# VH-VL binders against NAD kinase (nadK): the designs that were tried, part 155

Target 1, 268 residues: NAD kinase (nadK), of Syntrophomonas wolfei subsp. wolfei (q0aze0)
Amino acid sequence: MKIILVNNRFKENTEKKAQEIAGQLSALNVEVIIDNGLDEPYAGTVDFIMVLGGDGTMLRAARRYGQRAIPVLGVNMGTVGFLSNIEINELAEYLPLILREEYSLEARMMLEVAVFQQQSLLTRVFCLNELLLRSNSPRMLSFALEISGQKLEPYRGDGLIVSTTTGSTAYSLSAGGPIADPQLDAFIVTPVASHIINKRPLVVSPEREISLHLLEEREAIIGIDGQIKMDFGAENRVLIKRAPHPLLMVNLKAKPFFTSIDRSLQRQ
Below, E stands for the ipSAE of ESMFold2; O stands for the ipSAE of OpenDDE; V2 stands for 0.75 times the mean of E and O plus 0.25 times the DockQ between their complexes.

## First folded at step 11 (VH-VL)

Design Z5 (from P28 with light chain S31R; framework fv_bermekimab; at its last look DockQ between E and O 0.88; V2 from the best seeds 0.00; counts 0 for: pae E 4.0 > 2)
Fold by ESMFold2, look of step 11:
Structure Z5 (fold): chain C 268 residues (1-268), chain A 123 residues (1-123), chain B 107 residues (1-107)
Amino acid sequence: as target 1 above (268 residues)
Amino acid sequence: QVQLVESGGGVVQPGRSLRLSCTASGFTFSNYGVHWVRQAPGKGLEWVAAISYEGSNKYYAESVKGRFTISRDNSKNILFLQMDSLRLEDTAVYYCAKDHLWFSRSSYGMDVWGQGTLVTFSS
Amino acid sequence: DIQMTQSPSSVSASVGDRVTITCRASQGISRWLAWYQQKPGKAPKLLIYAARSLQSGVPSRFSGSGSGSDFTLTISSLQPEDFATYYCQQANSYPLTFGGGTKVEHK
């Protein structure tokens, strides 16, 4: 059995625990690959991914490994969030179930984001929460949104968020979007400080293709899961669609989404 | 460097067929929607047909529906217009033109035009 | 089909004049309107898209305004090279349609 153990190299607690867990797994003849973010993602075949940390570490793991159809377990190490399933002090209890593959999986839709400069692909990124387009100057943006080739009335404001249902409790919520059940597959399109009175958040079928481009020369940026930033201007276009594979999140312990919403949001 | 070149125009007789071609160079043809626009001598511009960048969506003016067929070969960078059941009213200079925006199934305006090819009707 | 009514059909003007051309759509088209310039024997040239967005390489004396159904192209100070025919074109929905044109002629 081969496991990737994802941690955050900037937090001493997660690094110490990662080494401890790697030792315990090695003693059980489990091969362990540690990913602390310094090296390129491990390219070989693995059976399981264990994420030690909070939602931010899970977002990085999803970007690196989410398209590989590998079970991913979130292990909380102190901060209550939306993406962990068990606590670190419970790992020993659940480890036999992990090794026997006795757990269920919850599929979480991801975005495929392609950013172009004119005709050239600059980057293709997969993300779990959202893409943000926002102004990078005191001036508002004027931009076009297409949904499967249908042009909407132009937007004017600070920007726009295109979110998954998993991301509905992140940036989209702060901008006025709805909380969505993460079991649903959908895009949530949330304007940021729109000056157009009839621009409401939209819930859009995952089968649609979404594109964005500026209608005026302005300084803007694209943000992805709040962790990747890139410049965006009049020569750029972004295309968004449902990623080919969902993130496969491991469920070992029931974690009721609806009864825990207020507690999880208080920690943000 | 960005260029569109029409060919295949000529003198046509009533009820006959003609095929126009438009060869693209200097840009990635398969990223853009493309159009045919015509202009009768001394008259204004008339949009004729369009095809999406991947070729799956085709649109026609009412005046040519059922008679004209637009198509494209993205591997050879060629746009076509098959013109059947030709009429006197089809006499025009035919332009091909590309849409401004890449990877869009909508039109935002046509930023590059060919020089046109003349189709005339004779008895 | 969306009809585009362009006025005037012609304008007699001198170098330095401010020239205004209007275009009305038969139904709302948001700001999805393009303006073209055409000189005799030449293909049309895109000046403005999305009603107000200036195409690269087009002089700043050209400007567009309007949304919904009523649109205006303005040449702030006519130059000798601006004597031409101008067309509006809705890009809101297929079939695309052009206005009838406005010929700007030397007085």
Scores: ipSAE 0.398, ipTM 0.759, lowest interface PAE 4.0, mean pLDDT 90
Fold by OpenDDE, look of step 11:
Structure Z5 (fold): chain C 268 residues (1-268), chain A 123 residues (1-123), chain B 107 residues (1-107)
Amino acid sequence: as target 1 above (268 residues)
Amino acid sequence: QVQLVESGGGVVQPGRSLRLSCTASGFTFSNYGVHWVRQAPGKGLEWVAAISYEGSNKYYAESVKGRFTISRDNSKNILFLQMDSLRLEDTAVYYCAKDHLWFSRSSYGMDVWGQGTLVTFSS
Amino acid sequence: DIQMTQSPSSVSASVGDRVTITCRASQGISRWLAWYQQKPGKAPKLLIYAARSLQSGVPSRFSGSGSGSDFTLTISSLQPEDFATYYCQQANSYPLTFGGGTKVEHK
């Protein structure tokens, strides 16, 4: 068995723990690769991905490895989040199950985000939470939203979020988007401070394609999962589709999503 | 650098057929929907037909529906307009034009036009 | 089909003048309107898309306004090269339709 441990090099506790776990796994004749985000994603074949940290680390892991159809386990390191399945202190208990591959998988839809510059592809990214378009100035944006070729009324506002159902509890929620069942596949299109009061979020079929284009010569930015930032202008376009592969999240322990979200919201 | 060049126009008899071509260069042809627009001598612009960037959707003006066929060869960067059962009222300069935005099945405007090819009729 | 009514059909103006051309759609087309300039013997040139968005390379003296059914193209200060025929075109839905055109002539 070969396992990738994904951690954050800027979090000392996760790095130390990753090394410790790597040692333990090695002692069990498991090959381990540690990915702290410093280098390019490991290109070799692996059997399992273990993410040590919070939601941010999971998002990075998803972007780096999600397209490879590898089971991904979130191991919480004491942070609040929705993407971890077990706690770090539970790892020893569940390790035998991991090694025996006695776990269930939950498929989470990801976004395929393609950003273009004058018809040329700048970048294509798979992400678990959301794509954000927002103004880079105090002025509102005007932009066109197309859904499967249908042109909606031009948007005016600070920006727009296109989120997965997984991402519904992330920035989309803060912007007034609905909470979505993670077992559901859908796009959530949430306005950010729309000029139209009470502009409602849209729940869109994963079979549809979403595109954004600025209708003015203003500076904007594209944000992906709150970790990738790109300049976005009138010469750019973004296309959003369902990623061809879902993230395969490992379920070792049952977690009640709706109870958890209520608890989380009460803390905010 | 972006250019469209029409060809195939000429003098034709009523009831006959003519095939117009439009060759694209300087841009990724397969990324854009394209149109035919015609203009009768001394008259205004009239949209004739459109085809999506992948060629799966075709649209026609009522005046040419059933007689004209729009098609494209993305491998050769060519747009076609097969005109059958031509009528005197089809006399016009025929322009090909590309949509403003790529990968769109909707039109925002036509930002690049050819110089047109003239279709006229003989007595 | 959506009919586009353009007015006036012609306008005489001098260099430096403010010129206004209007276009009315038979039904609501949101902001999906384009404006074109055409000079004799030449192909049309896109000036404005989405009713208000200036096409790249077009001088800032051109501007578009309006939404719904009523739209306006404005040339703030007419230049010698601006004498031409202008067309509006709805891009809301197929079939696409053009206005009848407005010829801007020398006074």
Scores: ipSAE 0.473, ipTM 0.811, lowest interface PAE 1.6, mean pLDDT 93
ESMFold2 (binder alone), look of step 11: mean pLDDT 93; pTM 0.954

Design Z6 (from P28 with light chain A50V; framework fv_bermekimab; at its last look DockQ between E and O 0.85; V2 from the best seeds 0.00; counts 0 for: pae E 4.2 > 2)
Fold by ESMFold2, look of step 11:
Structure Z6 (fold): chain C 268 residues (1-268), chain A 123 residues (1-123), chain B 107 residues (1-107)
Amino acid sequence: as target 1 above (268 residues)
Amino acid sequence: QVQLVESGGGVVQPGRSLRLSCTASGFTFSNYGVHWVRQAPGKGLEWVAAISYEGSNKYYAESVKGRFTISRDNSKNILFLQMDSLRLEDTAVYYCAKDHLWFSRSSYGMDVWGQGTLVTFSS
Amino acid sequence: DIQMTQSPSSVSASVGDRVTITCRASQGISSWLAWYQQKPGKAPKLLIYVARSLQSGVPSRFSGSGSGSDFTLTISSLQPEDFATYYCQQANSYPLTFGGGTKVEHK
């Protein structure tokens, strides 16, 4: 069995624990690949991904591996989040189930984001939470949103968020979007400080294609999961679709989403 | 340079058919929606038809619906207008025009126009 | 179909004048309006899209304003090359429709 162990290299606690867990797994004849973010994503075949840390570490793992249909387990390292399933102190109890593949999977929709400069593809990335378009200057943006070729009234304000339902509890929530059940597949489109009063958040079918472009030259930025930043100008467009594959999250321990909402949001 | 060139206009008899062509150069034709717009002598502009950049969506003015067919060949960079059951009211200069925004099925304005080709009728 | 009504049908003006052309849609079209200039014997030229966005290469003396149903094209100081016919065009929904045109003529 081959497992990728994802950790956060900037936290000594997580790096040391990752080494400890790798040793325990090796003693059980499990091959371990450690991904602390320094190297390119491991390209070889693996059976399982274990994420040690909080939601941010899970977001990186999802971006790196989410399209590969590999089970991903979130292991909480001390702060409650939305994307962990078990606590680090419970890992030993659940290891036999992991090794025997006795768990269920919960699919979480991801975004496929294609950013163009003129007509040329600049980058294509996948994300679990959201794409953010925002102003990078004191001036407001004026921009167009298309949903499956249908133009909405132009937006004017600080920006826009296009999130998954998983991302509904992240930046989208802070911008006034709804909390969505992560078992639903949908886009949530949330304006950021809109000067157009009737621009309410939209919930949109995951089968739609979404595009954004500026209507005037302005300094703007595209943000992905709060972790990737790209300059965005009048020469750019971004196209957003449902990603080909969802993130396959491992469910070993019941984690009732609705009864835990308040606890999880306190870690925002 | 970005260019559109219409051809195929001429003198026809009412009730007959005519096919107009528009050849594109200097830009990636398959990235843009394209339109036919006509203008009768001494009159204003009238939008006729449009086709999306990939060819999947076609739209027509009511005055030509059922008689005209828009199509495109992205491999040859050509836009077509097949005009059937021609009427005297179809007398006009016919322009092809490209839409401003690449990879859009909507219109954001027509930023490049051809020189036009004249369709008239014999008496 | 959305009907577009331009006013005036013509205007006589001198170089240096401020010229204002209006366009009214029969129903709301948000800001999805384009303005074109056409000189005799020539194809139309896009001036403004999305009601107020200036097309590349168009002089800054041209400006557009309005939203909903009522729109204005303004030439702040008319130049000799600006004598032409101007058309508005809604791009809100198919079928696309043009206004009747406004001819700006030399006094």
Scores: ipSAE 0.384, ipTM 0.749, lowest interface PAE 4.2, mean pLDDT 90
Fold by OpenDDE, look of step 11:
Structure Z6 (fold): chain C 268 residues (1-268), chain A 123 residues (1-123), chain B 107 residues (1-107)
Amino acid sequence: as target 1 above (268 residues)
Amino acid sequence: QVQLVESGGGVVQPGRSLRLSCTASGFTFSNYGVHWVRQAPGKGLEWVAAISYEGSNKYYAESVKGRFTISRDNSKNILFLQMDSLRLEDTAVYYCAKDHLWFSRSSYGMDVWGQGTLVTFSS
Amino acid sequence: DIQMTQSPSSVSASVGDRVTITCRASQGISSWLAWYQQKPGKAPKLLIYVARSLQSGVPSRFSGSGSGSDFTLTISSLQPEDFATYYCQQANSYPLTFGGGTKVEHK
């Protein structure tokens, strides 16, 4: 068995723990690769990905490895989040199950985000939570949203979020988007501070394609999962589709989503 | 630079056929929907036909439906307008124009036009 | 089909004048309206798309407004090069349709 340990290099605790876990796994004749984000994603074949940290680390792991159909386990290290399945102190208990592959998988839809400039593809990214289009100034954006070629009314506001159902409890929620069952595949299109006060979020079929472009010469940014940022102007266009592969999240321990949501919302 | 150049216009007899061509350069032709728009002498603009960037969708004005056929060859960057059963009222300068936005099934405006090709009839 | 009614058909103006052209759609077309400028013997030039967005290179003295069915093109201060015929065009749905045009002439 070969396992990638994904941690955050900026969090010393996770790095240390990754080393410890790597040692333990090695002692069990498991090959371990540690990915702290410094280098390019490991290109070799692996059997399992263990994410040590919070939701942010999971998002990074998803972007780096989600397209490879590898089981991904979130191991929480004391943070509040929705994407971890077990706690770090539970790892020893569940390790035998991992090694025996006695776990269930939950498929989570990801976004395929393609950003264009003029006629050229700038970047293509798979992400687990959302794409954000946002003004880079105090001025509102004017932008067009197309869904499967259908032109919606021009948007005016601070921005727009296109989120997966997994991402529904992330920034989309803060922007007034609906909470979605992670077992459901859908796009959630949530306006950010729309000029139209009652502009409602849209729940869109994952079979559809979404495109965004500015209608005016304004400075904007594209954000992906709150971690990738890029400038976005009138010469740019973004196309969003369902990723061809879902993230396969490992389910070792049952976590009641809706109960967790209530708990989390009460803390905010 | 982005450019469209029409050709194929001329003098024709009523009932005959004529094929117009529009050659594109300076941009990725296959990424844009394109249109034919005509203008009779001393008259206003009249949209004639459109074809999607992939060529899968074609749209026609009622005045030319059943007589005109729009097509494109993306490999050669050429737009065509096959005009059959031509009528005197088809007399016009025919312009080809590209959509403003790429990869759109909708038009937001035509941002580049050719200089047009004249279609007239012999008396 | 969506009918576009443009007014006036012609307007006489002087350099420096404010010129306003209106376009009315027979039904709601949201903001999907374009404005074009055409000079004699020349192809049309896109000025404004989506009712109010200026095409690149178009002077700021041109502006568009409106939504739904009523739209306006405004030239804040007419320049010598602005004497031309202007057309509105709905881009809401096929078939695309143009207004009848407005000729801006020298007074």
Scores: ipSAE 0.650, ipTM 0.859, lowest interface PAE 1.2, mean pLDDT 94
ESMFold2 (binder alone), look of step 11: mean pLDDT 92; pTM 0.951

Design Z7 (from P28 with heavy chain L101I; framework fv_bermekimab; at its last look DockQ between E and O 0.85; V2 from the best seeds 0.00; counts 0 for: pae E 3.4 > 2)
Fold by ESMFold2, look of step 11:
Structure Z7 (fold): chain C 268 residues (1-268), chain A 123 residues (1-123), chain B 107 residues (1-107)
Amino acid sequence: as target 1 above (268 residues)
Amino acid sequence: QVQLVESGGGVVQPGRSLRLSCTASGFTFSNYGVHWVRQAPGKGLEWVAAISYEGSNKYYAESVKGRFTISRDNSKNILFLQMDSLRLEDTAVYYCAKDHIWFSRSSYGMDVWGQGTLVTFSS
Amino acid sequence: DIQMTQSPSSVSASVGDRVTITCRASQGISSWLAWYQQKPGKAPKLLIYAARSLQSGVPSRFSGSGSGSDFTLTISSLQPEDFATYYCQQANSYPLTFGGGTKVEHK
């Protein structure tokens, strides 16, 4: 059995805890690869991914490994969020179930984001929460949104968020989007500081193709999961689809999403 | 050099057929929707037909529906207009034109036009 | 079909004049309007798309305005090369439709 431990090297004691867990697993003849974010993603065959940290560490793991259909377990290391399933002090209790593969999986939709410069593919990225288009200057943007070839009235404002349901509790929420059940597959399209009064958030079938481009020359950026930033201008276009594979999240402990919404949104 | 070149125009009899071709060069043809637009002598512009960049969506003006068929061959960079059951009012210069925005099934305007090919009638 | 009514049908103007051409749609077309210039014996040239977005290489003396049903093309200071016929075109929905044209002529 081979697993990847994903951690954030800059969280207090996370490297030490990752080494301790790796030692425990090695003693049980489990091969362990540690991914602290500094090296390229491990390319070899892997059976399980354990994420040691909060939502940010899970987002990185999803981008690196989410298209490989590998079970991913979120283990909370002290920061309350939406993407952990168990606490670090519960890991010993659940480890036998992990090793026997006695758990269920919850599929979480991801975005496939293709960014073009001129007519050439610049990059293709997968993300768990959202793509953000926003102005990078004091001036507002004017941009076109197409949903399956249908043009909506041009958007004018600071930008736009295209989110998964998992991402509905992230930036989309702050911009006025709905909280969505993460078991639902959908796009949530949330305007950012729109100057057009009837531009409401949209909930869109995951089967749609979404595209964005600027209608005027402006300095803009795209952000992906709040962790990747790239310049975006009049020469660029973004195409957004449902990713080919969902993130497969391990469920060992019942996590009552609706009952715990307020607690999960609170900051420590 | 971005270029569109029409061919296949000529003198025909009413009720006959004609096939126009438009060859593209200097840009990636398969990234853009393309159109046929016509202009009768001394008259304004009339949009005729369009086809999406991958060829799956086709649209026609009411005046030509059922008589004209638009198609494209992306491997050869060619746009076609098959014109059947031709009428005297189809007399025009026919332009091919490409959409401005790439990878879109919608039109935002046509930024590159051919020189046009004339279709006229004889008795 | 969306009818596009363009006025005036012709304008007599001198170099340096401000020229305004209007275009009205028979129903709302949001901002999805394009403007073209055509000289005799030549294909049309795209000037403006999405009502106000200037096409690359088009001089800044050309500007577009309007939304919904009423649109305007303005040439702020007419130059000798601007004598031509101008067309509006709605791109809101198929079938696409053109206005009747406005010929800008030397006075």
Scores: ipSAE 0.459, ipTM 0.779, lowest interface PAE 3.4, mean pLDDT 90
Fold by OpenDDE, look of step 11:
Structure Z7 (fold): chain C 268 residues (1-268), chain A 123 residues (1-123), chain B 107 residues (1-107)
Amino acid sequence: as target 1 above (268 residues)
Amino acid sequence: QVQLVESGGGVVQPGRSLRLSCTASGFTFSNYGVHWVRQAPGKGLEWVAAISYEGSNKYYAESVKGRFTISRDNSKNILFLQMDSLRLEDTAVYYCAKDHIWFSRSSYGMDVWGQGTLVTFSS
Amino acid sequence: DIQMTQSPSSVSASVGDRVTITCRASQGISSWLAWYQQKPGKAPKLLIYAARSLQSGVPSRFSGSGSGSDFTLTISSLQPEDFATYYCQQANSYPLTFGGGTKVEHK
């Protein structure tokens, strides 16, 4: 068995723990690769990905490895989040199950985000939570949203979020989007501070394609999972589709999603 | 420079056929929907036909349906308008124009036009 | 089909004047309206798309407003080069349709 440990290099605690876990796994004749984000994603074949940290680390892991159909386990290290399945102190207990592959998988839809510049592909990214288009100034944006070629009323506001159901509890929620069952596949299109006060979020079929472009020469930014940022202008276009592969999240421990939501919302 | 150049216009007899061409340069032709728009002498603009960037969708004005066929060759950057069963009322300068927004199945406006080619009829 | 009614058909104006042209759609077209300028013997030129978005290179004295069915093109201060015929065009749905045009001529 070969396992990738994904941790956050900026959090010393996670690095240390990754090393410890690596040692333990090695003692059990498991090959371990540690990915702290410094280098390119490991290109070799692996059997399992263990994410040590919070939701942010999981998002990074998803972007780096989600397309490879590898089981991904979130191991929480004291943060509040929705994407971890077990706690770090529980790892020893569940390790035998991991090694025996006695766990269930939950498929989570990801976004395929393609950003174009001057009709050329600038970047293509798979992400677990959302794409954000927002103004880079105090001024409102004017932009066009197309869904499967259908032109919606031009958006005017600070921006727009296109989120997965997994991402529904992330920034989309803060922007007034609906909470979605992560077992559903759908796009959630949430306006960010629209000048149309009653502009409602859209729940869109994962079979559809979404495109965005500005209707004015103004500076904007694209954000992906709150971690990737790029400039976005009149010469840019973003196309969003369902990723061809879902993220396979390992379910070792039952976590009641809706109860967790209530708990999380009370803390906010 | 982005440019469209029409050709194929001329004097024709009623009932005959004529094929117009529009050659594109200076941009990725295959990324844009394109249109034919005509203008009768001393009259306003009339949209004639459109074809999607992939060529899979074609749209026609009612006045030309069944008579005109729009097509494109993306490998050669050429737009065509096959005009059959021509009528006197088809007399016009025919413009080809590209959509403003690329990779769109919808038109937002036509931002580049050719200089047009004149189609007239012999008396 | 969506009918576009443009008014006035002609307007006499002087340099420096504010010129307003209106376009009405027979049904709602959201903001999907384009404005074109055409000079004699020349191809049309796109001025505005999406009702109010100024095409690149177009002077700021041109502006568009409106949504739904009623739209307006405004030239804040008419310049000598602005004497031309202007057309509105709905881009909401096929078939695309143009207004009848407005000729802006010298007073």
Scores: ipSAE 0.700, ipTM 0.872, lowest interface PAE 1.0, mean pLDDT 94
ESMFold2 (binder alone), look of step 11: mean pLDDT 93; pTM 0.952

